VHH binders against Stonin-2 (STON2). Designs and how they scored, part 7

Target 1, 311 residues: Stonin-2 (STON2), of Homo sapiens (Human) (q8wxe9r568to878)
Amino acid sequence: EEEITVDVRDEFSGIVSKGDNQILQHHVLTRIHILSFLSGLAECRLGLNDILVKGNEIVLRQDIMPTTTTKWIKLHECRFHGCVDEDVFHNSRVILFNPLDACRFELMRFRTVFAEKTLPFTLRTATSVNGAEVEVQSWLRMSTGFSANRDPLTQVPCENVMIRYPVPSEWVKNFRRESVLGEKSLKAKVNRGASFGSTSVSGSEPVMRVTLGTAKYEHAFNSIVWRINRLPDKNSASGHPHCFFCHLELGSDREVPSRFANHVNVEFSMPTTSASKASVRSISVEDKTDVRKWVNYSAHYSYQVALGSIW
Key: E = the ipSAE of ESMFold2; O = the ipSAE of OpenDDE; V2 = 0.75 times the mean of E and O plus 0.25 times the DockQ between their complexes.

## First folded at step 1 (VHH)

Design s1 (framework vhh_7mjh_2)
Fold by ESMFold2-Fast, scan of step 1:
Structure s1 (fold): chain B 311 residues (1-311), chain A 123 residues (1-123)
Amino acid sequence: as target 1 above (311 residues)
Amino acid sequence: EVQLVESGGGLVQPGGSLRLSCAASGFTFDDYAMSWVRQAPGKGLEWIGRIYSSGSTSYNPSLKSLVTISRDNSKNTLYLQMNSLRAEDTATYYCARGTRTYWEDSGYYFDYWGQGTTVTVSS
């Protein structure tokens, strides 16, 4: 069988405000990967919802792909794999290429503008320092302004959510004491649905509580990491925020560093969605009409939420 | 220190031809797309065209018949060949590092510009 698969992958990066998560800075990078199993010499043509071809595209019916959006988008700073005839693109906007057989490769990348006004959820964080005691609390709410959240029937999950709170190097001993003795750190033992109201007992460990997912210090990120497998969950519909709470008691001979983290890092993926609204409109293969064509979309989000220093 | 230095401007008669050069220094020339941009007296900037490190070119459709952009990566030099010049082509010509983007709120994404070279088309 003749077959070609096109993967459209978006990477959102940026900085959002502390309270309402207004987008202050952002970048969206779109990568298109091809994996094909085509016999003989296979010259392919790919059509995107490129604003510069709006109203002027000519495509045979069998080459038209189902679209995920009615939007037309601007493609900035396009870069191509060597198999693409770049001169054809620059002169006519046609993405003409001879694919590598049986090998997944990046056909092209380009920059776009984020297509939504809001991110899929908001994260509000408060940090309190009282002498040697530090408390961090976050509230996570699904955003009703995000298009995929409007209708439960079309809702797409945020998967593998990681919210990372950078830990000053001076505090690392409070999280890694057990690991220094040659065992995995067990500093954070939290359970989904646990109340954070009873955190009065500090002991020798930081107290971490979450209402959804898990939280612990992770050496790979030099951060406390709040992990949630999938959002929204059943309780997101109630309007109550998902919460993270951490209480840390520093020793009396320790001082809170003047350079505390100003941002919380948020990272997650959304399958079958696009941050750019980039869409494959057509796929054609020269002299072949029986080609099986697949298009997959995914978006990865990685951004900083401002905290503000309170020294 | 990134530096772009244009040369080759001057007075030319209508219907004449002229070739501009841009000498680049202070960066890896081969890693960047390069553009030519012009500004007529009292008017805004007009993008002429771009050339990628590969040699692939793209032009402003209104100027495509009048200009050819080329580059010599071994000499870190960008060129603009202009033919059939008219009085309306009188402008200061700039070489710039980068290319025009199609942002909603901005038209050009160039991080370095030359000082410009003036071309005057007059009898």
Scores: ipSAE 0.000, ipTM 0.099, lowest interface PAE 21.4, mean pLDDT 77

Design s10 (framework vhh_surovatamig_d1)
Fold by ESMFold2-Fast, scan of step 1:
Structure s10 (fold): chain B 311 residues (1-311), chain A 126 residues (1-126)
Amino acid sequence: as target 1 above (311 residues)
Amino acid sequence: EVQLVESGGGLVQPGGSLRLSCAASGFTFSSYEMSWVRQAPGKGLEWVATISSSGSTIDYVDSVKGRFTISRDNAKKSLYLQMNSLRAEDTAVYYCARDTEYIETSGSTYVKYDYRGQGTLVTVSS
């Protein structure tokens, strides 16, 4: 009946270093969506863990929300939906608004700084070129420095992990042949636990193996895509890395481009987490005390792992 | 370990110019809003200029507007302050400072800057 749902979604984008995945560049965009079913014209107040109100906030008991963090954060470049009284925000930092009835809408967005020192996992990639032969290998390890990974009891998964290796146009013919003639057989090889051994130089077709998930060339991304449904996996507890291996024998040195991929793309989601540590501290509705309040958090990560400037 | 190392200070005559540099290490420089703050003899810390992590927002204290330019190079993990038309009143120790993004509530005190360097002295005199 009387209810309001606040969805806090963080979007992390950036560039991390080769090897140790040190964050070189990043942007965190936070979007807050509201969906409310409130009778009458309801004036709502939203309170965030905004550092500029720390020490000056007054929170009534009925306004308090369960917090996901004890941290206070800086909000940059705030942009608001037309229903927000921006003058009130600029003068008092209060997010005062009259929500759209029964319609999910973006109340506001702002930029923050990534709250962690490292990402949830690292991806180290080695690339080798010898004449017409190209080999790519990646090792994926969960990061113990990421806060959600430190305690197994509170660990949150990385879901729908997608690691994309851009394929030069000259190589597409090799993967296209594989896709047309043996896509099911490639998946079957991976699912049967294909092992990483010494790949002989005399191989006549592309060799692609992963220790977790699936890998195949996907035309939609012009990339080899390594997909993992959930991390950490049962085997992640052992500390062993998850591996991707690809060996490609090109017809001649002329098919090796002067520029290889400068990076690999990594994308995944983490439910019930925040990259910004943005947290809803209070929600109130004018002249209403018995309002059902829900707050959902999610973070989406999309970034590039550097491979070097060339080859 | 977070480290900020300033350089470029010195003695200069009124109307002169100096360029200050700050080399950052031990943290993801591109993630943080950075500031220059100064402390004149016998006075408290004074904020001089700020640049956002994205570089989209830059702001200055009124007394240096039009004379000072703050900039950053995220690839080099460096912050700069170009100071032109220097005045005797600009004499101070200049600090590179990392702006706070958050603070733990348990036993914490609100501080606008969580780290600053050891400073570089700028003396403007005839």
Scores: ipSAE 0.000, ipTM 0.083, lowest interface PAE 23.1, mean pLDDT 76

Design s11 (framework vhh_enristomig)
Fold by ESMFold2-Fast, scan of step 1:
Structure s11 (fold): chain B 311 residues (1-311), chain A 124 residues (1-124)
Amino acid sequence: as target 1 above (311 residues)
Amino acid sequence: EVQLLESGGGEVQPGGSLRLSCAASGFTFSSYDISWYRQAPGKQREWVSTIYSGGSTNYAESVKGRFTISRDNAKNTLYLQMSSLRAEDTAVYYCARVEYTESGGKTYYYFDYWGQGTLVTVKP
C-alpha cells in the first residue's frame, strides 16, 4: 500500500561551560530522511514550520500533519538531495521532490539554532591531584529549564547516556573494570558488620563508584566511560544529583599532567523530541488519495563540558 | 539545601565520655539512614556506626560496646554517645547521609552529603 515515512533527526554539538553548563558554542544540524513505498511516478511536497511561509501556508486538510510545536523556525544552509527541485524551494520555499522507491535516503539537511536555553541536564566535575593520586568526581542533575522536563507526565528520557573522561592509554593497566564499591546484598552485609563505606585506597588499584549506571575504562574511546541507560531515573525526583567518583594512583607524579583534561565528553539520545523545534506541518503526494503518512522525531546530543585546573 | 552540622567535640581524658551531635536540615531526616565516620591524623576515613531509618544500628568492631548511636527524628538530630575513650579514638568525626541506587539489578550505597566534622582529642 501507498506509504511515506519522514524521519526528522536533530544533531546537537557544542561546548558548555564548567559548573553551570552555559552553552558557549553550539551547532544544531537537522537531517530529514524519507522512506517511501509509492506506486508510479510520485511527486511529493513537504511543508516545515519555516518562518518564511508563516501565515502564507496553503495546504489541504488531508495533507496536514500533527504539529509538535507552535514555533516557526529559520532554516539555515539548506542542502538537498538531487531529487528535490531546488528552484521551487528558492522561489516558493516548497520542498518538492520525487522520492527514491523503497530506499531510505536523506532528502535534506539544514542548520538551526538550539530551541532551548539549557541542556536536559547539567554535569559539574571536580578534579584533584595529590602527588601520584588523581580523583575525579562528577555531579549530574536534571535541568528544570529544559522544556521536556517541566511536566513529569510528558517527560522524555535521555537514553544511552555516555559521559567520557579521557585518559592516556598508558594509565589503563591500573584500572579496575568494576564500577561500584560492592556487589553484595546491601541489607545483609551492612547489618552484619564490616567497613561500610570506607574511603580507603588499595595500593595502585583504581576505585570507581557511581550512584546510577556503570563506569569502566573502555579502550575504544581511550576513556573512563560512565554509562546510564535512561534519565531521569526514579531517584531524580528526590532532588539529589547522580554521582561519579574515580580515584586512581599512578606510578609517579610525572605521570600526572598539570592539567588533567580540558573537557569531559557527553553523548545521549532523546526519542520523539527535537532540539531545533523543526516540525513537519504537511505531506502531500500528487494524484494519490490514500497515502499513509508517518513522521518520527529524534535528537542526538554530543558535546564537551569544559574543565579548568582546580588542583 | 541539604546540610549536616556536627558539634560536641573537644578534649577528654582517657576513659572519659563525650556526646557528639549532628544537626540535619533540608530533607526528611526520618526517611534516611545516617552514618558516623572518623578520620584520625595521617589516616584514611573509617566507618564508625550507622543508624537506619527503622531504628536498627550497626557498629565498627573497634567501637562496639563503647559507642551508642541514636537519633531524634522530631529534632532532626543524630547523636553518638562515646564512652571509655582511648587515645586511638582521637579523630575528626563526620556524619554522612546514606543514599541507595540500583545498577544491574543490584543495590549499592553512597554518601551524598557529609558534615564539616568535629574534632575529638583524647589526651595521652
Scores: ipSAE 0.000, ipTM 0.098, lowest interface PAE 22.7, mean pLDDT 76

Design s12 (framework vhh_7yz9_2; at its last look DockQ between E and O 0.01; V2 from the best seeds 0.00; counts 0 for: pae E 14.3 > 2, placed apart)
Fold by ESMFold2, look of step 5:
Structure s12 (fold): chain B 311 residues (1-311), chain A 123 residues (1-123)
Amino acid sequence: as target 1 above (311 residues)
Amino acid sequence: QWQLVESGGGLVQAGGSLRLSCTASGFTFSDYYMGWYRQTAGNEREWVAFITSGGSTTYADSVKGRFTISRDNAKNTVYLQMNSLKPEDTAVYYCATEYYFTDSSGRTLYDYWGQGTPVTVSS
């Protein structure tokens, strides 16, 4: 059976501010991959929501792909596989190509602008150092400014959320026990009114508490990793913050390095959506009518939240 | 401006033949896929036949083997040869481009249709 699959993957990277997670710097790279099983030397056309073709699309009724976005985007710095006719693209913005048979390949890549003003959630972090005593608290809130969070019919989850707190090399001895596990949601033990810089009493090993997901030290990342499988959480009230707390007592203040990490790393995926709102509006296979056509979207986010303090 | 003009309809007895023509102007005809549709009173338009810019053809099941679509790019004309006509083929026949066109706001708004040519098949 004849098929063509178009995979659209966005990669967001950037730096956000410590308090409100305002986007300070960002880059979005979009890659489009093709996997096709077509007989003969079929010539294909791909139609994207490229603003330069707005109002000038000429597409067969049968080649139009379903889309719910009305947004048109600007494609910057387009790079193409050799199978694409670049002269046609430069003259008419038509993406005309003859795909490799039965071989997944990158058709094109381009840069674009992040399509939202905010990220899906915010992360606020407070640190406190008092002698050899270190505390970290984080509050995670879903952002109502992100379009996917407002309408249940169009909501797309953040999956496999990882929030990584880099651990200084001097502290590795405190975490070398692989059996030290983070706590799961222990809401009864977490203060609803937790304040910035609060201190607590703990032993020589870290005391870690979360209201959602898990937290533990992971040697692979040299970090304390707060993992959340899905946001928004099905079992939590809208707007309720999710919390992380860590208390660590060091052997002496000599173990406090002159420079701690100044950021927290956030990473997650959003299936079935794009960060740029790039969209496949049409897929044409010349002189064929029975080709099965598939479009998949995914976005991956990886960014740093500035702390402006040590951790 | 784009124009599609159908002709060749009329009255014919069952088992007879008619050839419909649709002449195009105002655009580069050879670049466009074309189709024939038909409509009876009180019903939606029904697709009949389709021809690509390269000449490949496809037909509705109800007419396959009896109707033939063709095109002459030099004359900017698409044809529908209708053989072995049945009373149920009675309809107004329309030609159309098979393309949707977007307006300046990026919405798909335009289809181009001819005025139609009536075909009546008597028993």
Scores: ipSAE 0.000, ipTM 0.283, lowest interface PAE 14.3, mean pLDDT 78
Fold by ESMFold2-Fast, scan of step 1:
Structure s12 (fold): chain B 311 residues (1-311), chain A 123 residues (1-123)
Amino acid sequence: as target 1 above (311 residues)
Amino acid sequence: QWQLVESGGGLVQAGGSLRLSCTASGFTFSDYYMGWYRQTAGNEREWVAFITSGGSTTYADSVKGRFTISRDNAKNTVYLQMNSLKPEDTAVYYCATEYYFTDSSGRTLYDYWGQGTPVTVSS
C-alpha cells in the first residue's frame, strides 16, 4: 500500500558524422516522473548523483537505492514541478517534494551530457544518383562499449529502431502516381539470390530490400522507414552488417532536386539504461519506513546521421 | 572524530529486563536517526529498532511489545529498554546512526557502528 515509483527517462538528440558516426552535436534531456500511493502527509526527498553533493552525501540506510553507476554528473537548467521546494534545492541540493497522490507526473527535468563515447550502433549510408535513378544503401553495425559481453542474449537491447530516409515532396507525388510501388506497404525481405546495390530481381518485385526488419514508405513521416524491432539480432553475432537497399526511378524527368537528403534520421529506445548516467541514490518518505521504492531507467535516442554533400 | 559507545549489556534470566545505552560524541546527535541492531553467531546483523530525530519509533516484528527505543538529546544518548527477554534475544547489540556517508570519491563509508555490547539470556 505504501509505494513510490521513480521513472528516470533520458532523451538523446544530436547529429553524428557520416561513416563512423562520431557525435558532432548532442543534447541530453532527463525527465523524472513520480507515481506514488502514500497515505497521509507524504513529504519525500530524492537524492541524485549530483556532482555538487559528491563527497558530502549523508543518506539514511533504508533510503539508499541500488547503485547503477559510479559517475557523478552536472545537472543543468533544472526545472521543477510546483510541489518541489526550490529553496531547499538551491541551498542543499535536496529535491524535497509533496507528490500528487495516485497520479503520474513529471517531478523535474534537467539537461546534461551524453555519458558514453559511442552510440549503440553505427549506420553508414551510400547514395548514388544516375539521371532519374536514385539508389540508397545503408549498413548497420553494432558498436562495442555498452556491454563487455558481446553475447546478443545478455546485451541491453535497442528496441523499436526506426531509420527514416526523407523523400523529397516531388518524389512523393511520383510514388502516389505509381501505385505498383505500394507507397504505404512497400515491404522487402531477404530472399535466396537477393543482391544489394542492384536495381531489381524481377519487374514486379519490390524495389526495397532489407536483411532484417521491414521497410516501407510512411506518409506520416514523408520518409522511407526501415523498422527493426530489436538489436542486436541473433545474426549480429556473425559480424555481418544489417543492410537496407532502395532503388527509385523518377520517371522521364531528368531533374533531381539538388538537395534531396542531408541526413538520415535514427530513433530507438533502450530499456534499463541511462544516456546521462543520472542515478537515483536515495528516496526518503518522512515518517515512513516500510515504503516500497522502485526506480526505472530508460533512454530514447533520436538523432541525424549526416550524408554529406551529394551535389 | 565520531564515536558511539554502548553499555548496559550482560547476563539475565529469561523473562528479565535490560536497558542498553548508546552515547554519541563528535556530531550533532539530535539531527540524526538512531538505530539498534543485533548479531548472533553465524548470522548477519539484523535490525531491531530505530528512532527518528523527531522521536518517532519503529520496531522489528520479533521485538514489538517487548522492546522500547528512546532518546535523550541533552545527553546525546539513545536507549533500548528490553523487557520479557527470551533466550533467542541472546546477541551482541550494536548502536548505529541510520545514515551512510560518502567520501570525496563518492564511495559509501560503512563504519557507523558502535563497538557492540553482549547480551546473554539464560533459560
Scores: ipSAE 0.000, ipTM 0.374, lowest interface PAE 11.8, mean pLDDT 77
Fold by OpenDDE, look of step 5:
Order: sequence, then C-alpha cells, then structure tokens
Structure s12 (fold): chain B 311 residues (1-311), chain A 123 residues (1-123)
Amino acid sequence: as target 1 above (311 residues)
Amino acid sequence: QWQLVESGGGLVQAGGSLRLSCTASGFTFSDYYMGWYRQTAGNEREWVAFITSGGSTTYADSVKGRFTISRDNAKNTVYLQMNSLKPEDTAVYYCATEYYFTDSSGRTLYDYWGQGTPVTVSS
C-alpha cells in the first residue's frame, strides 16, 4: 500500500520580558518533512494555507486534507529541496515535487510571523540576593490570551515543559549530594498546596520546592531544571499558579554575584503548528488514487525570559 | 541612534575562509538577537544565521557546518566565521537585529539592518 506522510513542525525562538512575558523578539521557522512510499516516479502536489493561493485553489475532492484552522498565512523566505519545481511555485504557489523514495527529508521551510499575541503561559520570576542568601521564585500561569487556552474542549496542551535556571558555576556544588550510589543532585520537594511568596527557610542547606512537576540540578544544562509533563494541569484550577521555589545559603567565603541569573530558559512542545498556524490543505499524487495520506503537526518553543529590570 | 556596521567582506577563493564582524551601537546589544543575512542581485534577502542573547545559534541549511555565528557582548559585536566558502556564497552580507513597532494595526516585527559588506567567492 502506497502512502505519503507530511510532517509540519514549527520552531519558535524568542525573548520575552519579565513579568507579563511580552514577546520582545521572536523567530518562527516552519519545516515540512516528507516520507513517502510510492511506486515509480510519483509527482506530488502540496497545498498549504498560503494567503497567495486563497480563492485560487484547484484541488480534487479526494486530495483535500482535513484541517482545523481557517487561518491563511504569509510565507516568508521559502526554501525548497531540490526535488521541488520552484518555477511552478513562483508562478502558481503550488508546491510540485518528486519525493525521495522511502526517505524522510525536508521538503521545504519558511518563516512566518507568530500567529498569537501571547505565549501559552506566563512565567513570573523573582530573584533576591541578600548577602549569602539567594532565593528564586517563579509563578507559572496559563495565558488566557493564547487561543488554544480559551476553550477547554479544544485545549491544546504544552508538553514536556522545561524551565531552566542557570546556576553560577560556583554554586553548583551546593546542589550536589554524595551518596552510597554516587553523586546525586538535590531534588525539589513537591507540595501541591504550597503558596510561595514570603516563605523563609532556616538552615544552610539548599531547599527547592515545586507545586507541580519536578525540579533538580541538571549538569547537562548547568541549570536547575523545572520539568512539567503537561500544561495546563488537569488537576488544578485554570487560574491557579504553579510555583517553583529555591533557597540557597552561601558561605561567607563564597563570591555572591548580584544576580542569580539574567534570564530563564523555557522550552516545550505542542501537538499542533500553534506558532505559524501552517496547515496542509491538499495532497495530490499524480496518477494514483489509492494513496494513504497523513499529516502530522507539531511546534517546539524555546525562548528566554528576561529577569532584568531593563526589559 | 541604532547603528550596525559590518566589516570583513572581500574577495576569497573557493574553499577559503572569511570572518565578518558587525559592531552595534545605540542599543543594549546583549539584550537582542543578532543575525546575518545575505542578498544577491535580483534575489530576496535570505537569512544565514542568528544568535540569541543567550548564545543559542541557528543556521540555514546551506551554511550549516561551514559557518559559525558568535557574539561578544563586551564589544557589542557579532561575528560570522565562514569556512569552506563556495561561489554560491557570493553576496552582500547584512547584519541585523529585530525590534517591534506598535501602530494602529498592532504590533509588527521589523528588522534593523546594517549597510552590508560584500563577499565574493571566486571559483
């Protein structure tokens, strides 16, 4: 049985401000990958929700692909694999190509403007350095301004959320513990009912707490990493913030920087092209009527949240 | 006044190397993305590489493995190390950063560009 799979993936990168997490800078790159198992030299046509084709689509009924988005997007800086007839694209905006056989390859990529006004959630972080005392607190809330968050029935989750707090090299040893099994990282205690803000901790040992997910120092990132499998949390009220807390007391002989970090790194994925709103509207395979057609959508977000007041 | 000044362009033989520099002034350099773009006659300007304030890098496939973008925040400078140059790399190279402008239609992302530096790779 013959088949063609189209993978559409957004990559979002950016910088967001402290507090409200306003997007200060961003890039959206969308990549389209093809995997096809077609006999012979198959000629394929891919139709996207390109604004330049709006109203001019000529597609057979059988080639129409279901889509949930009604958005039309402007494609910028299109790049194509060599198997694409670029002349056809420039003249008609049809992506005509002869796919590689049984090989996943990038057919094309393009840039778009971010389709949303806000990111899926906000992360407010407060840091304090007072003498040898260092504290970091974060509050994570789902953004009502993000379209996928407006209707619980059509909610698109953020998956594999990773929030990274860069740790100065001098402090790394404070987050490590020796055990019989070797060196281990300090892990956060989970307290779902905790409200962080004015919490004082006594003692010289570092303390980490989270209301959701897990947190620990990860050497690979040289950061304390707060991991959350899915947002929004199904067991929490929609407006309830999720919190991270870290307290560290440094010795008097240690250099204490004026700031814990200048930024926080955030990464997560979504099972839709939520950044670009790119969609496959049609897939045609010439002289073939019995081809299975699949489309997968995803987005990966990676951005920095500023901690400085200058943002 | 925002300013980007590119340098380092010139003539180089295929397989050779060149290092471009872009010095920024008039804004907090360390807070902004910096990118390199290139443009050939008759074609649209295309992105080559960009680097975040935190040092994360992204490359166009055409230059991946050959070009390296880096930045020195203390010098307000972004660099593009170009190795294994090809005739296809011949272009005017532009340094750029991004900014938002809000008007009555909403917020729009714009690029701020330098004047460019020409790179010619001979076969």
Scores: ipSAE 0.000, ipTM 0.240, lowest interface PAE 11.0, mean pLDDT 86
ESMFold2 (binder alone), look of step 5: mean pLDDT 78; pTM 0.769

Design s2 (framework vhh_7pa5_2)
Fold by ESMFold2-Fast, scan of step 1:
Structure s2 (fold): chain B 311 residues (1-311), chain A 123 residues (1-123)
Amino acid sequence: as target 1 above (311 residues)
Amino acid sequence: QVQLVESGGGMVQPGGSLRLSCAASGFTFSDYAMSWVRRAPGKGPEWVSTISGSGDSTSYADSVKGRFTISRDNAKNTLYLQMNSLKPEDTALYYCAKGSKVYYEGSDYFDYWGQGTQVTVSS
């Protein structure tokens, strides 16, 4: 019955280069949410792996949370909910607060740096424009440089992957509208082999094929959206990339903009992981010893893959 | 600018062998993975095999694994496909395809297709 749950959620955003997906710009925003079921007026204390208390941490043993995180991080631009005593934080780096009972709320947010050198996967995209004909091809490969990908037994999946290709407004008429009956998506027959061709589809709907997941135009995003439920797929270990192909023939050259798109948008979530390496080191509740304490971590990634110059 | 010229096709009986060649020009050959793709009459294209730019990594479609061997000679800008134990089902026009830069080797989608060389396995 006496329980507090701390959710640490990281949001990675940035811009990566075409080809190698080198991180050109990034920022990580960490949000900490609390959900508590505590009797009475409960005063809570939360301690993070804040570099400013390294070597000077004073915490009672019963309040220390289990963790394998040995890193200490710098917290930038901390912003707090009104229930937090900010003077205590500035003096001791302890987050002292009286939680809203039975209500999930954001306790605080802060900025950090990305803890990895590479992203979980790379996306290479090639575009071709010849008169009124447009082709787009993407290759997705899991990155061996990302720490969670190095050990198959402890690997954490990328979930609900969305790769969005912005569609110029002039091209919207060439895509079927989404409906409650569902829009047909194109999907490859095999995970390893390509079953597509470089065949022109003159004056008709775009040809879209993927080797994993689904692809269709989604008006809510004004984009062609390639969706993959989970990566890595079991066939990712074979070394073959996952592929997206689109071929479109427009009615005239006046429907082709001088540039197709400057970037592709990539978005996905990773459960039980941290992009910041922010860690909850301690939780205590004043005058209570039998409180069940939970800490959950998650990371959400949303970034642009450049198709040319960054600006 | 990119030019791919396939050769070495022909007519063979089941169980026979052929060696296909592809002469590449207009790009730095060793920087790109190369693939063989085939198209049987009335069917869509089928990926057959890919080799990395360095030649260190190869991959094959399940239908040809153990029978076909892909190789390359970067000094001669030439890609090869050694086809053994040919079957009637291998009858197709075989295309040389320029793939991705070496770090995207094994790609199943290609940015260029050559004119092709006909392989017919019959009688």
Scores: ipSAE 0.000, ipTM 0.091, lowest interface PAE 22.7, mean pLDDT 77

Design s3 (framework vhh_vobarilizumab_d1)
Fold by ESMFold2-Fast, scan of step 1:
Structure s3 (fold): chain B 311 residues (1-311), chain A 122 residues (1-122)
Amino acid sequence: as target 1 above (311 residues)
Amino acid sequence: EVQLVESGGGLVQPGGSLRLSCAASGFTFSSYDMAWYRQAPGKGRELVAGIYSGGDTSYADSVKGRFTISRDNAKNTLYLQMNSLRPEDTAVYYCATDRSLYFESGTEYDYWGQGTLVTVSS
């Protein structure tokens, strides 16, 4: 009945290079949420692997939590909920707070650095333009340099992977096959062409193929979205990349914009992992010893893969 | 492109001063611990001075009281002010990130500059 849950969520944002997905820019924002069901006035203390308390922390054995890392990290730009005694934190680095009862709330947030050299997978993309024809192809490979990928038995999946290819607004009509006011449908054009000469049809609907997952135009993102439920899959171990292919035939070379896309957006989540190596070392509740304590970790990744000059 | 570009090296007489600069780009400079390393001719690289993202500093015993490390997060620039220079300070000076607190191997994940030569001689 006495219970406290600490959710540690990392949010990775950044820009990676076109070929090998070298991290060019990044931010890692860590948010800590609390949900507690504690009777009476509950004064809580949270201990993190904060480098500034390394070697100086004093924690009772019953308050120690299983850790996800032996690393000590720097907490930058700490921001706290009003229930936290900030004077105590600034003077002693102790996170002292009286939690909101039965309400999930953000206790604090801070910035850290990404604790890996590489991301869980790489995405290489090539774009080809020939007259009114545009092709986009991507190759996705799991990274052997990412720590969670080294042992298949302990591997943590990338879930709900979204790879988004921004589509110029002028191309949206080609995905919906909607005729503009005053223009005949593709079926009408073919029938009339057959009657009076050439039967060629331009502006065909895009051909999209993927070797894993699904791909379609999604207007909510103004993008072609390649979705993969879980990586790695059974075929990731074969060494062959997972591929996305799109072929688009525009009605005229004048419909090809001077810029197709300067980047591809990649987004996914990894459960039970930390991008920052932020770890809860201890949780204590004053005057209570029989408290159920839970710590959950998750990392959300959202970044751009640079394409460079496209044409 | 992650880049660390050092400048400010040169020839100086014993007892002189130099200020080295390191311009950082392509990563979140303010979140990284930074360091200056040096490599003298025929020797390995050694840590000269380190600065944490929060501003705390550390120095090798050989340079304490003579060198001052500092950073300007608004300009993404790391500095090393070198005073009372000695012939044994002659080395190529490298700007680097210090991520050893975050990664088991530390240096294999760090970014390194190209180096700038400092020669202390008459």
Scores: ipSAE 0.000, ipTM 0.110, lowest interface PAE 22.3, mean pLDDT 77

